# VHH binders against SHC-transforming protein 3 (SHC3): the designs that were tried, part 24

Target 1, 186 residues: SHC-transforming protein 3 (SHC3), of Homo sapiens (Human) (q92529r149to334)
Amino acid sequence: LGPGVTYVVKYLGCIEVLRSMRSLDFSTRTQITREAISRVCEAVPGAKGAFKKRKPPSKMLSSILGKSNLQFAGMSISLTISTASLNLRTPDSKQIIANHHMRSISFASGGDPDTTDYVAYVAKDPVNRRACHILECCDGLAQDVIGSIGQAFELRFKQYLQCPTKIPALHDRMQSLDEPWTEEEG
Short names: E, the ipSAE of ESMFold2; O, the ipSAE of OpenDDE; V2, 0.75 times the mean of E and O plus 0.25 times the DockQ between their complexes.

## First folded at step 9 (VHH)

Design t06 (from t01 with F107W; framework vhh_7d4b_2; at its last look DockQ between E and O 0.69; V2 from the best seeds 0.53)
Fold by OpenDDE, look of step 9:
Structure t06 (fold): chain B 186 residues (1-186), chain A 125 residues (1-125)
Amino acid sequence: as target 1 above (186 residues)
Amino acid sequence: QVQLVESGGGVVQPGRSLRLSCAASGFRFDTYYMGWYRQAPGKQRELVASISGSGGSTNYADSVKGRFTISRDNSKNTMYLQMNSLKPEDTAVYYCAKSWTITNPSWGTTEFDYWGQGTQVTVSS
């Protein structure tokens, strides 16, 4: 990916995820992502996905999904995907909406067959804690975006494995992700 | 609509080889992790092998490591499983799988949510 790849997408906001995704099975994770997309689309005016008759959310999903942060919702943004981070900026690049380090991102999803224009990813940051971020990617761009994220994940992981530094045991890696992002004061 | 169609299954003697193919459609093939699962009679479905969208990363179950090779041709929207040195224990229905969710490999889990109909592989003397 080099310096990264940039896409123009619409940011729809995020929803807090109250439980560790690691503790959840795949089915539940998938459901959370789908529900997050659905909820955000309903909450944001002009979002295309809002009109399908939603099955009432399960009590379980309601307990896992917290409050939405709709700051910057509906805004066209520049999304830069690199091995380092997902960087969300205003189109004029003057304001950073979010900078999610790759290590803070657990997974990304291209939605489902009914939400093909959406990408959701779960990240940790000081502002939103653990949250599912929703992107609207029109005209097939969603698959490009998710593909780039996947590639970034893979490349970063390879780099990590090649670095002679103490590869924390998988267990330690999992624990470190639950540790609050202490900003290394550089 | 996502479609996954397996082929190449059959009946073989122990020590022989088979090559399974999965033809994929309905999505951008090079984007998503793909995998092979198998289910033997009376057993749970298990992951056999997985491969990243680019093909640059592969994972194998310990039981098939060194014998099976997963690959993909993104230009043909096809994934393959080369199965060498087949054993009776490899007898199962083999399923092609697609992952809709991309998990950070640092987390160690690749999950799949779309499945083909499966192809029968029987290894019997």
Scores: ipSAE 0.427, ipTM 0.739, lowest interface PAE 1.4, mean pLDDT 87
Fold by ESMFold2, look of step 9:
Structure t06 (fold): chain B 186 residues (1-186), chain A 125 residues (1-125)
Amino acid sequence: as target 1 above (186 residues)
Amino acid sequence: QVQLVESGGGVVQPGRSLRLSCAASGFRFDTYYMGWYRQAPGKQRELVASISGSGGSTNYADSVKGRFTISRDNSKNTMYLQMNSLKPEDTAVYYCAKSWTITNPSWGTTEFDYWGQGTQVTVSS
């Protein structure tokens, strides 16, 4: 097991994703993360608003995104990225904001010119159900964060392939439910 | 802002080789997945090969496995496709592609949403 890497980032919040990711094409999933970032930035106190207005959302994107959860919005957090999980904790109180096992994370986006300081990822957990979580990662850190997440995805997948007991094929897993089982078997 | 410029296409006889290049700009090249797609006339664009940001993971379509090799040089912001043992069915426009989204491999393969203008490869006698 790798020890993981830890970043200090700002947690902006999350937005529920109301539709199965399997029913959405890839370009739509990318647009979901950009819209989620825009909505959360507008809702967080002291958001980095620019005088230039962002594009209005399409009506299809508006039907895919649900309510925001801003309970910890704007808080500096410790994000630990490992092959096991993305773990989000408050540094001061050691309160766990979220712990997303790698099996429950679908994809991550960010660090592109349109979302330079942001990383978004979609994960399922008991508190927020399926939601897009938004991180603010200033000073060029977003590309390091998204890169670490991608590396964790690859390393976990290689470990999984090296010791399978009976895993369904990825295409078969895609057809079972809109969100496959996330239970960890050890 | 993002620019992907393909080169190296041409007309070759069956059994010969070509090497395609993709010059990239407008993003931090070494952190993102890159891919090669191709599209023959009247057909859908298909993934040919993909490569992780570090170059440590590659994927190939069954139709090109063992004949094509994807690689990247992160110091030159350039991705390559070495195409050996070319066949007439490899005739297509070849596109360089990238994604700002990284898919967990346990959920699916990496797909791409940014494309270059393409370079023509024609394999004929």
Scores: ipSAE 0.523, ipTM 0.705, lowest interface PAE 1.0, mean pLDDT 79
ESMFold2 (binder alone), look of step 9: mean pLDDT 80; pTM 0.808

Design t07 (from t01 with K98R; framework vhh_7d4b_2; at its last look DockQ between E and O 0.53; V2 from the best seeds 0.49)
Fold by OpenDDE, look of step 9:
Structure t07 (fold): chain B 186 residues (1-186), chain A 125 residues (1-125)
Amino acid sequence: as target 1 above (186 residues)
Amino acid sequence: QVQLVESGGGVVQPGRSLRLSCAASGFRFDTYYMGWYRQAPGKQRELVASISGSGGSTNYADSVKGRFTISRDNSKNTMYLQMNSLKPEDTAVYYCARSWTITNPSFGTTEFDYWGQGTQVTVSS
């Protein structure tokens, strides 16, 4: 990916994910992302796909999905995907909406058949904790975005494997992700 | 519309080879993780092999490692499974699959959510 790939997409906000994604099976992860897309689309005025009568969410999903953060919702943004991070910026590049390090991103997913223009990814950051971020990617761009994220995942992982020195044991990797971001009191 | 069409299945004797093909359409093929699954009678569907969008990363089930090779030709929107040294235990319906949900390898394995109709592979003496 080199310096990364940049897409113009719409940011719709995020919703908190209250459980570790590592503890969830694939089916549940998929359901969470789809539900997140649906909830955020319903909450954001003008979002496409909000109008379909939704089945009431399962009690399980309701217990996993927390509050939405709709800051910057509806904004057109520049999304830069690299091996280092997903970077979300305003089109004029003056404001950073989010910079999610690749190590903090657990997975990304497209929407369901009714929400094909949406991409969701789960990331940890100091502001939103663990959250599912929702992107509107129109005109088939969702596939490109997902593909690019996948490539970034792959390349980053390869880089990690080539640097033998600090491969924390898989066990240590799991623990480090559950460690609360201790604010380094600088 | 996303379509995955498997071909190349058949009946073969043990020790023989088969090459499966999966023709993909309706999506940008080169950006997606793809995989082969199989389901034997009375058994659960299992991952056989997977391949990254670029083809630079592959994964195999232990049962097929060294015998099967997954590959792809992105210019043809086609994924392949070369199956060598086939065993009766390899008898199954083989499914081509695409992943719409991608997992960071540091967090786990990518699973698949789009499937073809499958192609029958029978290994019998």
Scores: ipSAE 0.502, ipTM 0.771, lowest interface PAE 0.7, mean pLDDT 87
Fold by ESMFold2, look of step 9:
Structure t07 (fold): chain B 186 residues (1-186), chain A 125 residues (1-125)
Amino acid sequence: as target 1 above (186 residues)
Amino acid sequence: QVQLVESGGGVVQPGRSLRLSCAASGFRFDTYYMGWYRQAPGKQRELVASISGSGGSTNYADSVKGRFTISRDNSKNTMYLQMNSLKPEDTAVYYCARSWTITNPSFGTTEFDYWGQGTQVTVSS
């Protein structure tokens, strides 16, 4: 397990995802991420100027996205990305906003032309259940953040592949499950 | 504007090689998971190979393992598919694809949300 890479980013909040990732196709997951960014950006004063457009919500998307949690919205945070977890802390490191083990994170997206300064990821935790967490990553930082998350996904997965007989439950989860794995499920 | 332009297709005899290229523009290429799909007439589009943004992770369909190699040159915003030992069943339109969303591999394979126009590969004697 490496020490990880730390970024200072702005946490915009999260929005609950009410459906299992297994019940959603890839196109729908992408739409969920875009809608989640739009809703959270609209609700947070410091982010209003950064979002270029708002997609009208479909009936389907409205049934999938739940309530937002803006408790730490707009706060600069330390994000540490490692093969073990995504860890979100306040700048003084006195308060953990969230700690998401890699097995509890289903997907991440961001840094494309429509969401240039944003990275979002879907994870489970005890406080927010399944939620899409939104990060504002100014000055081109979004590209580095999404790249680091992707590398962490890949390195963790390679670790499991190198030891296939020692992690049978993960292989089963990889083949059959579409939602995040947690220690509680093991 | 996001653009993916495939090139390098053509007509070749069985056993020969081709190298496909995908020129990418309109996005930061080195952060995106990329892939190659193919579709023969009247058949479903199938994933051939995929490669992570850094190039550190690759995946291949069983039908092409050991014959095809995916690679990328992030300094040139270009992805490649080296196709060796070509067979008639490799005949298809080959599409370059990108993914805006990265799926954790422990939950499934990466899927793609944008394709180019494709390049025809025909393997016949």
Scores: ipSAE 0.464, ipTM 0.702, lowest interface PAE 1.1, mean pLDDT 78
ESMFold2 (binder alone), look of step 9: mean pLDDT 81; pTM 0.819

Design t08 (framework vhh_8pnl_2; at its last look DockQ between E and O 0.56; V2 from the best seeds 0.00; counts 0 for: unsure alone 63.5 < 65)
Fold by OpenDDE, look of step 9:
Structure t08 (fold): chain B 186 residues (1-186), chain A 124 residues (1-124)
Amino acid sequence: as target 1 above (186 residues)
Amino acid sequence: QGQLVESGGGLVQPGGSLRLSCADAGFRFDTYYMAWYRQAPGKERELVASISSGGSTNYADFVKGRFTISRDNAKSTLYLQMNSLKPEDTAMYYCAKSWTITNPSFGTTEFDYWGQGTRVTVSA
């Protein structure tokens, strides 16, 4: 990906994920992502897809999904996807919305058949902790975005395998990501 | 109707060859991960081969170079060329694709879309 690929998408915000995604099966992870898309779309005015009567969320999903952060919701952003990170910026590039290192991103998903214009990814950052970030990617762009993220994942992983000394063992990385961000009481 | 439709299965003698196809009826074939799985009677479903959007392939240990997974984006079709087939390869073969992509550092990518399968029988 070199310097990365950039897309113009709409950021809809994020929703906290209260459980480690590693502890959840694939089906549950997928459901969480889809539910996150649904909840955020419902919460953001003007979001496409909010109007379909959704089945009430399962108690389980409700227990896993926390509060939404709708800061920057509805904003058109520049999304740069690289082997290093997903970088979300305002169109004028003056403000960084988020810079999620690839190591902090566990997975990315498209929406369900009813929400094909949405991409969600789970990342850890100091501001949102563990959260599912929701992107509106219109006109088929969602597939391009997912494809790019996947490619970035793959390339990064290959790089890791070639330079094993630089990357903590998968086990150690997994543990470090699950460690609660201890607020350094500065 | 599943977005994925497998074909090419059938009866073949040991040592024979088959080419499985999986047609994707989805909006775009540009899915990051696609895979072939198989399920033999009384056994669990197991990965046969996978292919990333970048063309990286992964094969199960039992494949031992006998099978080749490939994709034709223009035709929106996934293929599994199977050579040197053995009776042990008898199974229902499923095509799968992932809309959810997992960072390999976090685990193995699983698949959320499946075809109905095509039966492969290897018998003398």
Scores: ipSAE 0.604, ipTM 0.802, lowest interface PAE 0.6, mean pLDDT 87
Fold by ESMFold2, look of step 9:
Structure t08 (fold): chain B 186 residues (1-186), chain A 124 residues (1-124)
Amino acid sequence: as target 1 above (186 residues)
Amino acid sequence: QGQLVESGGGLVQPGGSLRLSCADAGFRFDTYYMAWYRQAPGKERELVASISSGGSTNYADFVKGRFTISRDNAKSTLYLQMNSLKPEDTAMYYCAKSWTITNPSFGTTEFDYWGQGTRVTVSA
């Protein structure tokens, strides 16, 4: 990934995830992203529909998801995926919408048969706390985007295994609002 | 979407080799995070190896270099080359795929779809 891979995608918004990774059953993560996509798409006027047939929301999934933030909804953005972060900027690069460092990103989903054109990822930041961020990816691009995210996860983890004490030491100081190392999961 | 169909299992002598295949007729194979799991009678299912869409691999400690996971995206097929087989490798082997990728710093990736399995028996 070197300096990263950049995609142009549509940012639909995010929705708060009310439980930490440690409290989430592993079997629910895909369902969390599916429900998050459904709710954000319903809330964004004129957005492309995520589902041809909407599934009824479960009571459990309804208790995990909180309020949405649609501040940048529907905007085309530049998404840069690197081993350091997922960086979301306006196409002219004048405004950073979000910068999620890898240690703040817990999981991602994309290309599910029910949500073919979407990628979602759960991350922490100071503005949205723990939230699921939704990207609309045209013309099969979702596969490329989720693949790049997965590669970034694996490459960063390999770097950590090679020098584990150095990586934690680099983050011992709280120098970024997007990098609170005192939190366990997001 | 798609079905996972494992093949290549069978009876083999200790020290022998087998190559397992998992055919995936699913759309968009190249984005899947895929894995091989195994389950011996009366035991819990356990990870053998996993591979990302980009080819990054992870192996269980018991593999110790004996197995190699690989994928051929053009053929929509996942492979497990198993060498130096031991009687403790006797198990049902399952192919799995996931649309959800866990950051490995936070835990292991769970898998959404599972095949029916192919049996591997290692005995003298």
Scores: ipSAE 0.444, ipTM 0.707, lowest interface PAE 1.1, mean pLDDT 77
ESMFold2 (binder alone), look of step 9: mean pLDDT 77; pTM 0.783

## First folded at step 10 (VHH; framework vhh_7d4b_2)

Design u01 (from r07 with T31V; at its last look DockQ between E and O 0.45; V2 from the best seeds 0.66)
Fold by OpenDDE, look of step 10:
Structure u01 (fold): chain B 186 residues (1-186), chain A 125 residues (1-125)
Amino acid sequence: as target 1 above (186 residues)
Amino acid sequence: QVQLVESGGGVVQPGRSLRLSCAASGFRFDVYAMGWYRQAPGKQRELVASISGSGGSTNYADSVKGRFTISRDNSKNTMYLQMNSLKPEDTAVYYCAKSWTITNPSFGTTEFDYWGQGTQVTVSS
């Protein structure tokens, strides 16, 4: 990916995910991202409410999804996807909305028939903790974006495999991801 | 609408080869990971092999490693499973699968949520 690929998309915000994606089954993980899209779209004015009346969220999903952060919601952003990170910036590139290291991104979905114009990904950052970030990607762009994310995942993983000395044992990778962001009580 | 259509199944003797095909439609084929599952009688469905959207990464079950090869032709929207050195234990219904999700390989394996109808593979003397 070199310097990465850049897309112009609409950022809709994020919603906190209170549980590790690793601890959840695939069905639940998929449902979380869909529910996150639904909730954020409902909360953001002008978001294409294309979500047909979905079944009421299960009690389980409600317990996993926390508060939404709608800062920068509805803003057109520059999304740069690289092997290093997903970088979200304002159109003038003056402000970084988020810089999610690839190692902090666990899960991504997008372009499915129910959420054709949306990409959702789960990332950890100091501001949002663990959160599902929602991107509106219209006109087929969602599949391009999710494809690029997938490519970035793949390439990064290959790089790690080529440098075995740097591959934390799968166990260590799992533990490092479950380490609670210790709020440095400054 | 997403469609996955398997073909190439049949009855073969042990040690023989078989090639399965999955014709896909209704989505950007080159974007999403694909996989093969199998389900033997009385057993749970298991992942046999998976391949990334680009085709650059593959994963195999230990039981088929070295014998099976998953590949894809994105220009034809088709995924393949070359099965060599077939064993009676390989007898199963084989299913083509796709996913709308991507898991960071550092976090786990990609899972699948869409399946074809399956094709029967029988290995018997």
Scores: ipSAE 0.763, ipTM 0.885, lowest interface PAE 0.6, mean pLDDT 89
Fold by ESMFold2, look of step 10:
Order: structure tokens, then sequence, then C-alpha cells
Structure u01 (fold): chain B 186 residues (1-186), chain A 125 residues (1-125)
């Protein structure tokens, strides 16, 4: 519990995620995060361990990922991870880059062999809609960051099970239909 | 290097028990949901059981509910599947599974997309 944990990481930017998991007929979350990291790293010169893109994305990934937002790209930021939110602030803590409440964060990936120094997470907010946000985390820090995000997910869900809040749009989460969909209905 | 190494398979008579183990390395085991899949001859690979990173939430396929128990020991980076009252229909290769992503449980269930080598379980007639 408490105020959370804070890391200093590099914010590389975000890229829109145009479709939900429920509209797809296979697991795409890993593909989304890895392609998002690749695209944003290409756009931000001097990113640590930047990846040179070598192949065009699949037709599926091109239909899923939209425009990037590089407004704060390459900036060192303070990332605070708590059961309430992921909070991203400028180095002097005077400006909030983003504050993503736990209910608005779908999934995260990072610290894997292919993404050793990166953490990506998909979140919704009023400015960027659904987007994949990319962090560069040096010197093994990515494993700690993804670990803290995972712990925050589990702790927040435990709190929900013990004291559920009102959920006026339960159908948006499709809890009885947790499996991915092959199509999306309006 | 991420590794998932299954063990504990074998040939057993119907009604007996087996315990499978999955030794994991190369990632923060304690924050990833884990699963057991199986693939019988001529069948599609199916999820048998899954367990949250903390171990506090488990799910089972209807065909194994009440007979199989998934568990984990995060201090040993190991997941287990206790299989009781085995039937010939349980004959399959059993795979330990993880995802390269972590999913917020409030959003949905984990998409498992990485598997170990598997261990054969054969329940003789």
Amino acid sequence: as target 1 above (186 residues)
Amino acid sequence: QVQLVESGGGVVQPGRSLRLSCAASGFRFDVYAMGWYRQAPGKQRELVASISGSGGSTNYADSVKGRFTISRDNSKNTMYLQMNSLKPEDTAVYYCAKSWTITNPSFGTTEFDYWGQGTQVTVSS
C-alpha cells in the first residue's frame, strides 16, 4: 500500500491502439507492445538500445496501431506506480505528463529478452484515447518497473474483490465474455 | 533467457495421480499469471488451468474441475499441477504456459502465448 514506488525512466512517447482485444481472433497484446516499441524507438533518436525496424508490420498490426504522439519524447520522467494509478511527471515534478488510473490500464509488457530495456503499457485517457505508452528503463530497471506494475494490478484487483465499487458499464468489460472476439459489435 | 521446463509426466493407470512441475527462469515469475495447457492426439491445444501471479485466483476447465489443482511456489519459481483421478481422456502432452504480457485482471484474462517443451502424460486403459 502507501504512496507507491517511484522510478526515473525515459518517456519515449505513445501510439494509438485503434481496436480492442475483443475484436480479434488471436492473442495480439504481445505483438502490439513490441510493434509499438519498435515504431516509437525509430522515431526518437538517441533512445538507449533503440531498435532498427527491419520488416514491415503485418497487415493486422497496421490496422491496430495508429498515430504516434511524441510530445514529451525522450524526456527523463518520474514514474510513480501505485494501486491507484501510473503517474508520469516531468523531472522537476511541476508538470504531469499523464495520470492513468488503474481502471484505465489494460495490460503491460517489458523486460523480456526482446524488450530488455523497455516497458510498454496500454491505457485510456481523454487526450490520447487508447494508446500504448513506451518507457525506456536502463540497467535492468525494466524488470523492476514491470514487476511493480504487475504487483499494482494484483493488489488493486484484490481491493476490488473485497470492496467492489459501482461499475455502471459492466458490459464494456465483457466479464462474462472474457475470451477474445473475432468481431466487434456496436 | 526465459525458460519453462516441465517434469513429472509418465504412464499411469486410470484412477491414479500425477504431479507435474514447471520450473521457470528469466523473468519476474511472481507477477505473471501462469497456465497449464494440454494437447491430446488429433485435438487442439486447450487451457486446463491457470493461476494468478500471487496465487490468489485460479481457474479450471470444466473437464478437470474437482480433480486437478494448480498451485505455485514463488520462492522456488515453480508452478505445479496435481492431477488426481486420472482418466484415459486426460492423455496428452501437458505444457507450462506464460504470456509475454501481464494483464490487468479488471480488464480481462491472460493471453498465454509462450509454452515450454511439454511433458507426456499417458493414462492406460
Scores: ipSAE 0.690, ipTM 0.823, lowest interface PAE 0.7, mean pLDDT 81
ESMFold2 (binder alone), look of step 10: mean pLDDT 82; pTM 0.825

Design u02 (from r07 with T31R; at its last look DockQ between E and O 0.70; V2 from the best seeds 0.62)
Fold by OpenDDE, look of step 10:
Structure u02 (fold): chain B 186 residues (1-186), chain A 125 residues (1-125)
Amino acid sequence: as target 1 above (186 residues)
Amino acid sequence: QVQLVESGGGVVQPGRSLRLSCAASGFRFDRYAMGWYRQAPGKQRELVASISGSGGSTNYADSVKGRFTISRDNSKNTMYLQMNSLKPEDTAVYYCAKSWTITNPSFGTTEFDYWGQGTQVTVSS
């Protein structure tokens, strides 16, 4: 696995996404990520977001976005992006905040014009279930982070294509993302 | 501010070729996937082709596969659509598109939410 790229960013936490993103249209998915950024930034003290009084979220968005997990919110982290995963760690203690396998990540998005320093991505993990994770990436770093995630997505996909025997049909791939993480009862 | 400016549209006869260009500004062009959409009269806008930020991956609609080629020059912040073997059915307004969202290809296709003004392509005898 080639060495991933590492960024220093601020983790702001995550918010649960209660619906499968596959069931939602693109506009709605985009709105969810933007709303997630807004909600988490509002909840985290010191988050740089001149949040202009946004229109109250639509009832629909409110029904899709669940509870926030603000554990580790405001921490500077090392974000390592690779074809395998997004790995979030504390720079000093090397504590893993999250390790999201690439296959568990559905999409990543920048913020809106008012939240250009933020990156949001939706991932599944045992702790947060399906959640939108929010990163503060200042000074244009957000675009670099997005670009790196995109590249990782692309490279991983290419790897799969090179191994046709392992390429589940798009339908099967999509289903695998919706399969609840069965806790292997070990 | 993000800007996408299409050019290269026109009227051509069937079987001819046309090359569209999209000049992009206001963002890190090389970091984002880009795409071409088209909208024919009375029809819905449809994805024609998409290209990854690096240019290493492309996707085409079945209707244009083998005839159209999407490319980009990141040094020029420009995306292209080479359209060969044009058909009357290709008549549409073609739009350059950008997305702020990166979709995992395993999850789905890249979608776009920002568009240029479009350029008219007319294929007629």
Scores: ipSAE 0.545, ipTM 0.790, lowest interface PAE 1.1, mean pLDDT 88
Fold by ESMFold2, look of step 10:
Structure u02 (fold): chain B 186 residues (1-186), chain A 125 residues (1-125)
Amino acid sequence: as target 1 above (186 residues)
Amino acid sequence: QVQLVESGGGVVQPGRSLRLSCAASGFRFDRYAMGWYRQAPGKQRELVASISGSGGSTNYADSVKGRFTISRDNSKNTMYLQMNSLKPEDTAVYYCAKSWTITNPSFGTTEFDYWGQGTQVTVSS
């Protein structure tokens, strides 16, 4: 993976995720990405996605997704995937739209038969809080993108487990974790 | 068209070995983690082993650790399960699996939601 792999994709936007991913089962995480793709694609006039008419989402799904953010919607962007982050830049490479560190990305989904040209991932950042970000990846590129994200997850996790001393740069606040107290046994 | 086709099942005596294969098509095989599930009669499917897209990370259920080995050959789009020291409790239909959703390992384990038709493994005298 080296300095990262770069793809040119379309950024469609993001939509808030109002629950922690820890509280959601696997099936619900997949449904969240499908619904997020649907909502954002319908809101972006230049999107090339085609979704068949769908049943209304469950009340549960509707309560998990919040407001969309379409500030950069429909823009072709450079997406760089590395073990450190997913980095989204403008076409002229002069401005970073978002930089999501690997520790802040919880899951990703895409390239399946119903969303063949889409990749969605859930991440936290200071601008959008916890949100599902939607990428349109035409010409079979979605499977390459999701696969590269998976490799980055794998390689980053191995770095945590096998390096004796490494302090990666994180854009989270510096925090100490309190240890839980332990009851004594009589 | 995504397809996962299992093969290599059969009837063997306890203590013997068997090697399962999963031929994959219709997706970028080397980009996806894969897994083996099994389902014994009257029981729920359970994850037996999983392997990352590169093959560099593997995970096993406690009941098979030390006896089963998962591997993959990305040049042939094929995943394998080598099953040694087979026990009657290993009798099940074995399924090759993939997932369209990936989880960052820092947040949890990867689960799988797409399966093939399965291959029967029977361990009996």
Scores: ipSAE 0.631, ipTM 0.753, lowest interface PAE 0.8, mean pLDDT 81
ESMFold2 (binder alone), look of step 10: mean pLDDT 82; pTM 0.830

